# Miniprotein binders against a7ua95r516to809: the designs that were tried, part 138

Target 1, 294 residues: a7ua95r516to809
Amino acid sequence: ASLSLLSISDLVPDLQFIFFWMSNAIEILYFIQQKSPAYMQTIELMDDKAGSKESLLSATISANEEAMTILEEVIMYTFQQCVYYITKTLYVVLPGLLDCNPFGTEPSSEQCRRAAGVCVCAVCVMPEAVRRVVSVFQTTSDLLQQYQVHSEIQSQMFAYLFFFTNVSLFNQLIDKGPARGWFQRSRVLQIQASVKILLDWAKGAGHNHLAQKFFAKFCSTVTILASPPQQLSQMSWKALCAEHPSLKPVQLHRILTQYQLMAELGPLPIWQPSSEDEAYIYRTVDLLESFENH
Short names: E, the ipSAE of ESMFold2; O, the ipSAE of OpenDDE; V2, 0.75 times the mean of E and O plus 0.25 times the DockQ between their complexes.

## First folded at step 10 (miniprotein)

Design fh8 (at its last look DockQ between E and O 0.62; V2 from the best seeds 0.71)
Fold by OpenDDE base, look of step 10:
Structure fh8 (fold): chain B 294 residues (1-294), chain A 83 residues (1-83)
Amino acid sequence: as target 1 above (294 residues)
Amino acid sequence: DPKEEVEAMLRAAERLLEEARKALEEGDFERAILLAEQAIWLIMRAMYEAEKYGTDPEVDLKLYEIEFKADQILERAEEELKK
């Protein structure tokens, strides 16, 4: 099947199989970890008939360690497979988020209609492009809950998926944004609203802290680009660095340079990097985020 | 008139912001959050419409100020609900 036709729904049967084994492996590992001390104590309390107690204890310890190691490998493997399939689906749907106009949809709620215009709140009809992204996350959440996967593993999975999403969106915006007109303020506002719908979903799903942490770079970028020229032109480089600590100096410099071009602003001395940061703004290798750093 | 529509949205957002502030002062943090979020969404729409029809710099700054104040109320209310 062409990558373009791969929906999360098409992957559900395979994901269900992987989640089933991952959950079972976690449960067995946890069982061994909790019961091992009790088994050791039971062996220690057995009558030492013919010096076999120490050998039995040693063999039991070794068998438990081997079993735990194998289970950890199964958990790691199944986790990686889940992430691989889910991120492949995200990769297909995420570009649609950057081209989405959430303001083109009519408000579904009467309250939003009464509030003078089209509301894009979570109560309103979610734009199709945003819905596709949310559907990937929701399906993942539903599967994790269905198979009662341990909360720590759930958190790690969402952390990685949010990380991947942030890196993908950030890199696409920085790399393709100028050519696609995504740095135009009207387009930035559309992107900001689309991402806010996603973040509101994450908040409602109980992942607010993770979402805020891992989307910080993309959100900072969009916030800067959405700022009025009159406001942003009054902010110093140092102030912008302090307000947006998730951005590297090279990234902030690139964003401000593109903003300046888009807004037809002359060179702004106030946006000049500090002497300390001046060496870092030319590190083009640090401009795009890496997927490998997680 | 698109300008009148943006001005109407601005006035509506200001009302929501004031209600959110009042709710925060009264200790109704859930209501403060809801009202602040509504204000933010309305501001985002107003900013988009203003940009589409040609942004008045004064209106644009007012929209930004309301968004900023709404975010502050939202953050404070969310912090109080975690206690």
Scores: ipSAE 0.729, ipTM 0.912, lowest interface PAE 0.6, mean pLDDT 89
Fold by ESMFold2, look of step 10:
Structure fh8 (fold): chain B 294 residues (1-294), chain A 83 residues (1-83)
Amino acid sequence: as target 1 above (294 residues)
Amino acid sequence: DPKEEVEAMLRAAERLLEEARKALEEGDFERAILLAEQAIWLIMRAMYEAEKYGTDPEVDLKLYEIEFKADQILERAEEELKK
């Protein structure tokens, strides 16, 4: 019962209402922007015997500025409300990505051959947990398109949703991963596949650039954790920092520490932080990411 | 017999990788993308199966190498389609 209150489908009526008003405000704002130059031009062509032309021009500029300010505030408020409702749903469904198995229970080469062509459903199944996250993104995309929201606003919304997703998944993995066994390489490989389903959705939806930018921290984490020990042990601390600039030193250090534990590796001299970074690996305040983008 | 299954997936991924490379050279970028994606998913499955049932380090490194090369083909083909 309480789960149904957090489903994206349960939020659609509220989202439709908010998108309706956001779309109306955007349309009015664009109308003012498109018509204001023409109206100002007609004022400038007027005969100005009594000086009323200057007064009308000044009043028109002031009214346009007031209207645009109000409309921009409405757009910002409705945008924030959409993000609020959508991220509440994401917050509930995202942890399940870390616990699911997109590869299913039938591990055979014949399973790959039974599929006439290789596709994501034939090589792996979409777990219910992944489907729920994809459903949130897809429903959001469908609503934005239904109400013809300007493409720049759509991009900003998905930028925020991907940012939120990255922070939520990264923080959950770092904070709960040791207790939940999520640093075991077989589990990391499952997580990697689940995230690839999300990345493929984002690419197909035209948001690949945003996904690459805003998933970088979590993807870097999973890439390191999924790496074969024989390959990763050849990469120095500096090389890892260069390959994964989205990771803070404290975060990279924690990830490598968990990797060493799960791979049963002793301390590796090549992973010793540089002297400059050594001061930062103990900054536990910097370990988890903020949901507020300052 | 999970070891033989992983080896079969590795050989299939190698074939997909070669077909993707050929498609990229021939300028068939959509086919190169399709084949590279198929190779990537097959490799991800193979890595999971190898890890779950036992991993030969040589096989693990081969799977990693194929995935890396498939990713490179995918990236190059997608960049060419932007043009």
Scores: ipSAE 0.773, ipTM 0.931, lowest interface PAE 0.6, mean pLDDT 84
ESMFold2 (binder alone), look of step 10: mean pLDDT 81; pTM 0.775
ESMFold2, look of step 11: ipSAE 0.756; ipTM 0.925
ESMFold2 (binder alone), look of step 11: mean pLDDT 81; pTM 0.775
OpenDDE base, look of step 11: ipSAE 0.729; ipTM 0.912

Design fh9 (at its last look DockQ between E and O 0.57; V2 from the best seeds 0.64)
Fold by ESMFold2, look of step 10:
Structure fh9 (fold): chain B 294 residues (1-294), chain A 83 residues (1-83)
Amino acid sequence: as target 1 above (294 residues)
Amino acid sequence: DPKEVVEELLREAERLLEEARKALEEGDFERAILLAEAAIWAIMRAMYEAEKYGTDPEVDLKLYEIEFKADQILERAEEELKK
């Protein structure tokens, strides 16, 4: 008996059909694009004996434009459907990263030494919460390869999935972090390690540049929160903005406020916003990220 | 026991960092990256254990120093591989 439609394994049959049609549409589109210039050149080189050259050129242009428009619509629709199914699965599994303890086994120097001869992911057993997220990404990668989807579309797919992941994790941390205790430094360090395992997967899968770009906001947040109080209290607002350009002023202000609470620091004058940013630190409409901004 | 755990992780991170530095000097950039990343993992675990069982500024500063050096090795090795 099926337990949930939100499991990625339960969605594979639906995704297979969608990837099949998307891949076919992409191949046909690129075939037309590749052949069209050569055919147009052939028409232009032919003798124009009864005006048929101009008529044939016009008909060919119109047919190509119609076909390409239809194929672009199919590709866009199928891409959106893939993203819809995959992100519903991600939405279910991503919160677990914030409650995960990736250090749950006994510490051992043997694990650190063994890493020198193997993939870095082998230095620790992948926690279940991280494994569930990686499984969604890996299944997506496997399907894209199975159906030989064009590399540009594969990159766009992962760009969106990483964007979605970043927004989901950031929003939940900001929104639920106080109630869940996620701003305690020991919990931030757990989150940081869990995300590093995910980022290591992305690097090994060939998506490092996309992950660095689209996880920047969440990673900056965790980096700040993990910083020792002695170090962070010496950094000015301007320095923090320069080091973490992905954070909006209202977001950085909120992060520092939570940090002050957990580290039992009073207000620090060096963390007062610059005059340029002062107007923005209370714009709570800008605090959370939109899933629509990509 | 908690101090012993942090001490062991710190020793392992320092060992990995030195091996990463040697690999970088030898031009073995893939190995330097793996060793630096292993050192970073050991540091993250040490920071977690120190925070959970008793953190002081001297431990935090040492862990921060090793993390910084490991990051520098990682960055340099990755730049050399791109060449």
Scores: ipSAE 0.638, ipTM 0.874, lowest interface PAE 1.1, mean pLDDT 83
Fold by OpenDDE base, look of step 10:
Structure fh9 (fold): chain B 294 residues (1-294), chain A 83 residues (1-83)
Amino acid sequence: as target 1 above (294 residues)
Amino acid sequence: DPKEVVEELLREAERLLEEARKALEEGDFERAILLAEAAIWAIMRAMYEAEKYGTDPEVDLKLYEIEFKADQILERAEEELKK
């Protein structure tokens, strides 16, 4: 009950506090790293009055190393806290993405015709379920920019958030998809379109490469499931493995098996795993993605 | 009629695809991307609408071919903008 009410907006004050300290710790760490050599040189150039120079140098090195270690711990801790809160919010909104119908809104034909002459109507009105997901990412981006967080940390945060999103969506689709009818082609097409809106946002936000990389598994799954039976039935197991390298053999086999059941296709010899992959298709432990391996 | 909607979307997607190809040939890569993305959206919607009256294999094949061609234009245009 209480988790369903937690919006990203409710977390903004806490996130702002964490981002503030994370940014400050990064700046101080960077300052120490850049100024430490100059500081050491300054100590080295000081008159060695009474042999105190070596002791001062050693003490300064030790103090800098200790300070850097503490700052790295603060950065890591604050990063983890940000990710924890943001992923908690994502966990609440992501299921809505799988049930979203981006085609259900009648294109307000008049507004889309007026702008670029391209009926971007499906894109013009982001569905509420997609908007909720995008709002989490956009709020994260805005906070990272507001506090001028280092670009590498921004990239790492988005990489993890996209990873988490992909794992969550993939696991939900594989596990719950058959029972919820998400393997029906019409539902798959809705999911594909909803994810495309999210990916288009990521592209516009400058995260295209990260999004393509970390959503590859979910996108491959949706692409296979959206494929016409006539097209997919002509693709061999080897061809599908080559086209969708992000999928493990057990995952591909599960997807094809569910597709076959949904499309009422008989056994397709062309989808038979190779002798090399035959041992791997039964590794059910590898079917769902883990959140721990990132 | 869902069939009429699919036929209209298919015609629009074909138009957008041809314009995207032309833009790519002219070196207007930004326009090529926009047109290719628009074609893909038209196809996605056409595929969804086609499911309402049942899968026509010829329509499905044609939609898939247009999507594939639009993706190729999109990829090529994006590669050229990175140079």
Scores: ipSAE 0.686, ipTM 0.892, lowest interface PAE 0.7, mean pLDDT 89
ESMFold2 (binder alone), look of step 10: mean pLDDT 81; pTM 0.791

Design rv0
Fold by ESMFold2-Fast, scan of step 10:
Formats: sequence, C-alpha cells, structure tokens
Structure rv0 (fold): chain B 294 residues (1-294), chain A 81 residues (1-81)
Amino acid sequence: as target 1 above (294 residues)
Amino acid sequence: SKVRITIEVEGPPEVAEILAEVIRWLAEEMGAEEVEVRVEDGRVEITITGLSEEMAKYLLELIKRLAEKYGVKVEYEIEEL
C-alpha cells in the first residue's frame, strides 16, 4: 500500500515529457530521411576550389549516420520507458477485473460466492475496475495523439500493452482463480462482460486487429469457461484444440479440469487429450505465460 | 563558411525547455562546435556556433517544423563567422 496507489493520472506529467521526447526523436529521424538527399545534392553542386566540398560531404554523411543511430536509440529508450510506467500502473489495476474480495476478510467458498455477488454489482469487478483499465489505455492513446506519434509506433505500443494485459489476466486467472472462485460460472460471465468492454474500447480506438491477436489466449479461456455445460460436453478434445489454437495442451487441460469441477459434471472424464497431446498435458513449466514472449 | 545561429523560443516553459534540449542535442550531433542554452523568464535562447551555412539552414528548417507542430514562436538570427 504505497506506490501501488499511484494512478495513471498521477503519471501523466512524467509521461508527457517522455512522449514529447519520443515524438520529437521520431519527427527528427523522419526529417533527416526526407531532407538528407536534397541537402547532399546541394553540397555536390557547390564550386569548392580548396576541396572543402569533399570534407563537408564526408562529415555530413558521418553526422547523419551517427544522428540516425542515436535517434533510433532514443526512440527505443523512450518507448521502453513509456511501456514500463504504463504496464506498472496497468499491473496494479488489472486484478480488479477478476478480484472482488474486500480487504480484511478471509472468505470460505460460500463466503467468497456472497462477496463475489456484492462485488459484481459494485466497484470491484464492473464499471470502476474496468474504467481504471480503460483509463490507462485511453490516457496512452490521448498522449500518443497529443504528441502526434507516428501510427506504427502507436500500433507497437498497444500491441505490447495488449500482450502484457493478456499474460497478466491469464496468469492471475489460472494461478489464483481456484482460491477466489473465479472459475464459477457466474464469476466467469462477469469477467467475460468486463473483457468485452476492453475489447469494445480497442475496436473503437482502431486497434481491433491487435486486440484480437494479443488477447486470443485469455479470450479463449473465458469463452471455454463461459460455455454452457451441454454444449461444451459435446465437443471433443480435438475440436476444442482446433477452435482454440492459442492454448497449449497443458493450459487447455487445466481449464477443462476447472470447468468440470465448477460445472458439477460429475466424476466422469469428459475430455480426453489426444495420444499426441497426452505427453504435453503435464508440462507444468508451460502452464503460465511468460512476460518475455514477443 | 561557418555561422553562428541565435534562436529564441517563446511558449509554455515545459515545451520550450524540452524543445531547446532537442535542438541542442541535434546541433551537437550535426557537428556544432559550441551550443549554449539560456533560460530567461519564460524565454529560451539557443546559440549554436560552428555549423556550415548549409547545415545551419537544414537545422533551421527542422526547428520551424517543430515550432509549428507545438505552437511555439521561434525567432532566429544567422551570422557569418
């Protein structure tokens, strides 16, 4: 309870400096690329009796190459700094989409269900928690627009932010979901509704393709968990793998195991991994996603 | 021939100071012999010495573009050395 209280709004002044530097570096790089050939031609057209023209051309080429290298480095560093601060803020607000436990309680499964019911209709799971996440994305979009950052850089930034969000939400759901009752159908439906708000925001912001690409794993997970029991029990392991290719065998197996427990489908094994996949369903090291994946 | 450019940037201090630092860095990378930045009551002055006349014109065109983008006022003076 210290720096985790820092909101995206608190970081705006610092982020404005970094975005300003990044935008300027990008614009300078573009300007050099556009104007350098014309400038070099101007030097070539000079009548220089002393040979200073050759020295000036050589110096200009070296200066341009060095400046471009340094500009690319500045763009990369400022990009990484923006991503670092934004994802740090995002990490603090993301659990709110999944977690409805009030501080100061030690809930049992039944108490957790009652607490979940209250939180679903209140600030913990629906509008306020979702609003905080959307505010991070919207503030990022506003800063990129305010400082006129090139569209390719905007796309790269949102690609990483969506990647980070997907990994964070997936890992939290898989790791902490059983203890918090997040796999219970009613809770999954609320998570699905919250995720839909984020995806709708991304579509409205022009990032639908990136959202579809980078949220695939978490969306597949929520889609499976939200499926009606009669529908899902009629699907084979192979059909589920084909429909959800972003999920690794161990991940799909864990999701289906949790579904079977929460949906009260009895003790019968409903989904059997293919013989080919059976070797991989116990690879626990592959269960959680890495933040280091591209 | 080498020149001296004096640039005055007027605008919000936050914007003007960052823009001045960007200009300083650029001028140094372009081979300026000396770059001096002075802040005076909401006005930033940048003195760049030792660029060729052609490089100086190139830099000024870039500065005009940045100034227009950020809505700051830029005045400049070029002097042959």
Scores: ipSAE 0.006, ipTM 0.274, lowest interface PAE 9.8, mean pLDDT 74
Fold by OpenDDE base, second read of step 10:
Structure rv0 (fold): chain B 294 residues (1-294), chain A 81 residues (1-81)
Amino acid sequence: as target 1 above (294 residues)
Amino acid sequence: SKVRITIEVEGPPEVAEILAEVIRWLAEEMGAEEVEVRVEDGRVEITITGLSEEMAKYLLELIKRLAEKYGVKVEYEIEEL
């Protein structure tokens, strides 16, 4: 109940504080790493008046090591907290993406927060369910930029968020899809269109490579399910494995089995797993993705 | 020799106050004996006592870098103790 009320906007004040500390800690750590060797060398070149040089050098080394350790802990902690809060908001909005009809004329009644009046920006014209997901990512991007977080940390954060999103959407589709009718062709096409909007946003935000990498499994699943029966029925198991390398044999087999049931296709010998894969298609433990593998 | 550093930060209060806390933390980690922070009318004054001259110079270089990042003005004075 309480999770359904949590919006990314409600978390912005807390996230701002965390991002500020994270950004500063990274900057300080980077400074120490870059300047410490030169500083130590300067101390080493000082005239050794009365043995004070060795004590100063030792004290400086110790202080830098302690500071770096604390900074690394702060960076790790703040990163984890950001991910925790952002993924909570994603968890709430992601299910709506699978039920979204992007072809419906939903009135964009929400005023763009970025402009006074009716905004026709790419985000404002999005279906509400897609817009809610994009809003989480956009808010994250805006905060990372506002606080000038190091580019590598930005990349790591988006990598994790895309990973989480892919796992969540994939698992929901595989587990609940048949019961909810998400494997029906019309629904699959809606999902495909919604995901395309998200991927287009990621591309526009400069995260195209990360999005392609981390959404590969969900995109492969949707691509297979969106394929016309006439086309998919001509593809062998081996060809499908080669075209969709992100899918485990058990996952591909499950998708094809559900597709066959939905499309009322008889048994297709061409989709029969190879002798090499036959043992793997029954590994139900590998069917759903784990959140712990990242 | 030990030094006293007085740092003045001018900028948005929210940024200046947080920067002051970062500077305080850094100074303490560098072996400062005392750190005082005063906030008045959007100006933050930080007084650091007990750093070596060399550590003070190192701290000031870091502060300059942070100031550039946040677009705030930083002025400082160093006194020998």
Scores: ipSAE 0.483, ipTM 0.824, lowest interface PAE 1.0, mean pLDDT 89

Design rv1
Fold by ESMFold2-Fast, scan of step 10:
Structure rv1 (fold): chain B 294 residues (1-294), chain A 81 residues (1-81)
Amino acid sequence: as target 1 above (294 residues)
Amino acid sequence: SKVRITIEVEGPPEVAEILAEVIRWLAEEMGAEEVEVRVEDGRVEITITGLSEEMAKYLLELIKRLAEYYGVKVEYEIEEL
C-alpha cells in the first residue's frame, strides 16, 4: 500500500475547497466585528417604543453572537483540516531531507569530478528530497495567497508547519540518526546544507522570524554536530547550554555523546554537565519532542 | 414584520455554490424560518423566509461584502410577508 508516496499535488483540490471555506468564514467574521456596533447604534437611535427596540436589539445581539461562534468553529475546523493534510504530506517527505546529498547528484557529481575536483564538489544543488519539502511549503503559500487568507492566519499556519517540521526532523535525527549514520561528520554537513535551503526559502517567503523561532532546536542540533572538533572541545558545558537554550540538558548530552563517538575523540567525557544538569539527565527518560507543545 | 429575501448569485459555479452555502448558514443562525437553495441554468438562487426586516438588511450587508470579495454578482429582492 506504500507503492506511491502521498503528493501535495494530489491534495490541492481538497485543500482549495477547505482554504476557500476558511477564507470566507474569516471575512464574514471580520465584517460582523466591524459592522455590528454601527447596526446596533442605528437600532438604538430609532424613535420606536423602548420594548420594541429592546426586543430587536436582543435578537440582533443573540444572532450576532451565534453567527460569530459558528464562524470561529468553522475557521478552527478548516484550519485544523489544512494543517492535518499538509503535515501528513510533510511527515512522508521530511526523512528524505536527512538522507540526501545537496553537494551533488550523479550528473553534478560527474561534472564536479571532471571539471575542478574538490572545490567544485562543494557547490550546493537542491536535492529532490529538499525540493519535495519546499514544494509543500510553496503550495501552502500559493493557496493562502490565491484565497487571500488574512496574514495573521497565514502566520499561524506557517508557525505550526515550521514547529511540526522542527519536531519531526529533530526526533528523526535523534532516534534514527545512529543507525542511519546521520551523526557522521560528512552526513551532518549534508544535513546542514539541506536545512539551509529550507531556511533560505522561508526567508524569501517573508517568514524568517517564524523560521528562526520554530527551527531553533533542530538548528542548534545541526550547528553543534557540524562544529569542528577543535572549536567544540574548547567550549564548556555551561557555554554550550547558554548558546543553545532551546536544547534540554538530556538532549544536549545525547548530541555531544554522539558527536564524541563519531569524531573518535577518545573514551573520556570531554563535556562534563553541571551537578544539577547531570541529576536531571540521570532522571529524565523522555529524549524526544512532543508534537503537542508549541 | 417578517420578510422573504430572494438572492441570485452569478459567477463561477463553484464560487457561487460555496457563497450560497455560507448565506444559508448565516440566515439559519439569524433565525430564518426557511432557507432554500436552487441551482438553475448556471445561477444560484437563495430564498430566505422569516427574518425581520432589520435582520434581513444586516444579512444583505454581509452578503454584499462577500460578493465584492469573491468577485461575484449578487441581486436581491425583499418581499414583505
Scores: ipSAE 0.000, ipTM 0.254, lowest interface PAE 11.7, mean pLDDT 76
Fold by OpenDDE base, second read of step 10:
Structure rv1 (fold): chain B 294 residues (1-294), chain A 81 residues (1-81)
Amino acid sequence: as target 1 above (294 residues)
Amino acid sequence: SKVRITIEVEGPPEVAEILAEVIRWLAEEMGAEEVEVRVEDGRVEITITGLSEEMAKYLLELIKRLAEYYGVKVEYEIEEL
């Protein structure tokens, strides 16, 4: 019950504090790593007038090692906390992405973060369900930039968030899709359009490569399901495997089986798995993606 | 020889206070005997006692980097004890 009311805006104060400490710790750690060798060399070049050089060097090494260890722990902890809070908000809003109709006339949100009143910005013209997902990512991006978080950590954050989003959407589509009618052509086209809006945002935000990489499985699934029967029925199992390498044989087989049922197609010999893949299509344990495989 | 470092941070109070806490933490990790932080009239003064001269110099380089990162002005004085 309480999770359904959680918005990314409600978490901003907590996230700000975490991002602040994360950014500071990264900056300090980086500085120590870059300057410590030069500083040690300076100590090594000093005249050993009092036999204190070795003790000073040892003390400095120990202090730097301890500081770096603590900073690394702070970075890891703050990163995990950010991911935890952000993924909770994603968990709430992602199901709406599969149910939304992006072709409908939805009113623009009354609350634009960029302008008072009717805003025609790219985010405000998005369907509400898509906008809610994009808002999570945009808020994350804005906070990362505001606190000048190191670019590598920003990339890792978005990589994980896209991974989580892909796993969540893929698993929901595969597991609940048949029962919810998400495999129906009209619904698939809606999902495809919604995902395109999200990918277009990711491209505009500078995360195109990460989005293409981490959404590959969900995008492949949607692409197959969106394909006209006349086109898809001409593609062999091997051709589909080659075109959609992100899909495991069991996943592709499930998608094609559900497609056949939805499209009222008889058995298609051309979609028969190869002898090499035949053993793998029955590995139902590999059907859904794991959140642990990041 | 041990030194006393007095650091003055000029900037937005919120940023200066945060920087002061980072400096305190760094000084403690570097073996400072005492760290005092005073906030008066939008200025933060940090007094660090008991560092070696060499460790103090290294800390000051870290502080300069942090000051640049936060966009605040830092001034300091070093006294031999």
Scores: ipSAE 0.026, ipTM 0.506, lowest interface PAE 3.2, mean pLDDT 86

Design rv10
Fold by OpenDDE base, second read of step 10:
Structure rv10 (fold): chain B 294 residues (1-294), chain A 81 residues (1-81)
Amino acid sequence: as target 1 above (294 residues)
Amino acid sequence: SKVRITIEVEGPPYVAEILAEVIRWLAEEMGAEEVEVRVEDGRVEITITGLSEEMAKYLLELIKRLAEYYGVKVEYEIEEL
């Protein structure tokens, strides 16, 4: 109940604090790693007045090691907290993406983040459900940039968020899709269009490679489901496996089975799994993606 | 040993406050026994007990790096007490 009211905007104050400390800790750690050897050399070159040099060197080494350990813990903790809060927000808004009709005339009722009044920017023209998802990612990007977080950490953050999004959307589509009618041709096309808007945003934000990599399973599923029956019925199991390597045999088999039922197609021998894959199509444990495998 | 570090921070007042907090934390992590920090009008005065002059100089280099990260300039003085 309480999670349904959580917006990314409500979390900004907390996220700002976390990002601040994460950024500082990263910069300090990086500095210690790079400059510590030079400082040790400087101490080594000092005049050895009464054996104080060796004790100072030892103390400096110990202090640096301790500081680095603590900084690593701070970075890890702050990263995890950011991911936790952001993924909670994503969890709330992601289901709306699957029910979104991007071809409908939604009234532009929300104020543009960038301008007062009617804005026609790429974000403002997005369907509301897509815009809510994009807003989470955009807010994350803006905060990472504002606090000048190291580029590698930014990449890791988006990698995880895209991974989480893919797992969430894929699992919902596979599990609830048949019951919700998301496998119907019209609904699939809506989902495909909504995902394209999200991917276009990711491309514009400089995360194209990460988005393509981590959304591969969901995109493959949507691509198969969006294929016309005439086209898909001509593709063999082996061809589909080759075109969609991100899908496990059990996942592909499930998608094709549900597609067949939805399209009222009879059994298609061409979709029969290979003898090599036949044992794997019954591994129902591998059907849904895990959040722990990242 | 007891060392006093005085830092003049060129920038918004909040930068001096942030630097002061980070310096306190760094000094504690470097094995300082006691750290007193005062911030007034962009001036940060830090009194550290338990650090040598050499360790204080190393701390100052960390502070300079932090200042650079925030895009601010710092001037500093070290006094051994």
Scores: ipSAE 0.021, ipTM 0.321, lowest interface PAE 6.0, mean pLDDT 84
Fold by ESMFold2-Fast, scan of step 10:
Structure rv10 (fold): chain B 294 residues (1-294), chain A 81 residues (1-81)
Amino acid sequence: as target 1 above (294 residues)
Amino acid sequence: SKVRITIEVEGPPYVAEILAEVIRWLAEEMGAEEVEVRVEDGRVEITITGLSEEMAKYLLELIKRLAEYYGVKVEYEIEEL
């Protein structure tokens, strides 16, 4: 039994409550938007005998604007709370994705019998570390579906979750990768395979476009590190920048420098930045990505 | 673990009516078995039957916030069924 799996289950009741708040606030907002014109028309057509019709109309507009503002704040707050709890859980499980082996031992006959109904004996089984990450995304998807949250909000939530995952994985790989051995090609290939499982899940869930957009930086990094030395040595700095526009010059330079240090096949060519990029690289120490700024 | 909630809203007639309709709709969406709205002399009474205790608490918290922003007075009673 894994504590990581249980942490998601422990948060589900709280998440259900927050998703319920968000879903209901969205529906009320929609109701007000749909009904407001009809109410205002009704007031406009009223016989102004007991007071100012203009006063009533003004009060109605003010009340509706306040209600909509409050509902928008509730939607924003509940959205932020969901994201907070989900990303807090995700942060704990993400490092495991960089250190797992999806090419691990094949299931035994005993394991196949135990998993009767879902036999994966002939296929690469999802590593436990990847399964924990996928479980967070799947639980989020299930809750959004259970509470019938509008598709636009669902897309915004997964956009942020993918953004968070991308930044977390990229920062961990760049900051801790050399010390953890993650820049070794064998490990990079394992990371690439694990990431593919996540991206395949996203595609199956209908979020392929979001995944491609928000995982671009991490995917570029893994692609470079997984490249054979012979292929990578044939590319100029300009060509590498063009192939990986999501990477800042300082980030690309760090990745290539670490790749050269970890190369097993001897000396590789020195990738020389352009004069413009070189100035940026040496003047900017902003290597890691921010979770708050773009 | 079902409850009955009686809510009284006091304020400008139009605002109280809008809030009452919003409350009725919310309660129905939350799975209330019965919702009754009565309007009398600038006071709106809403009786909601069949919500769980947890759902009832959530609804009341939302109503309190909306009432505060609209400037209406809300009083309520909860009774276990």
Scores: ipSAE 0.000, ipTM 0.197, lowest interface PAE 14.1, mean pLDDT 74

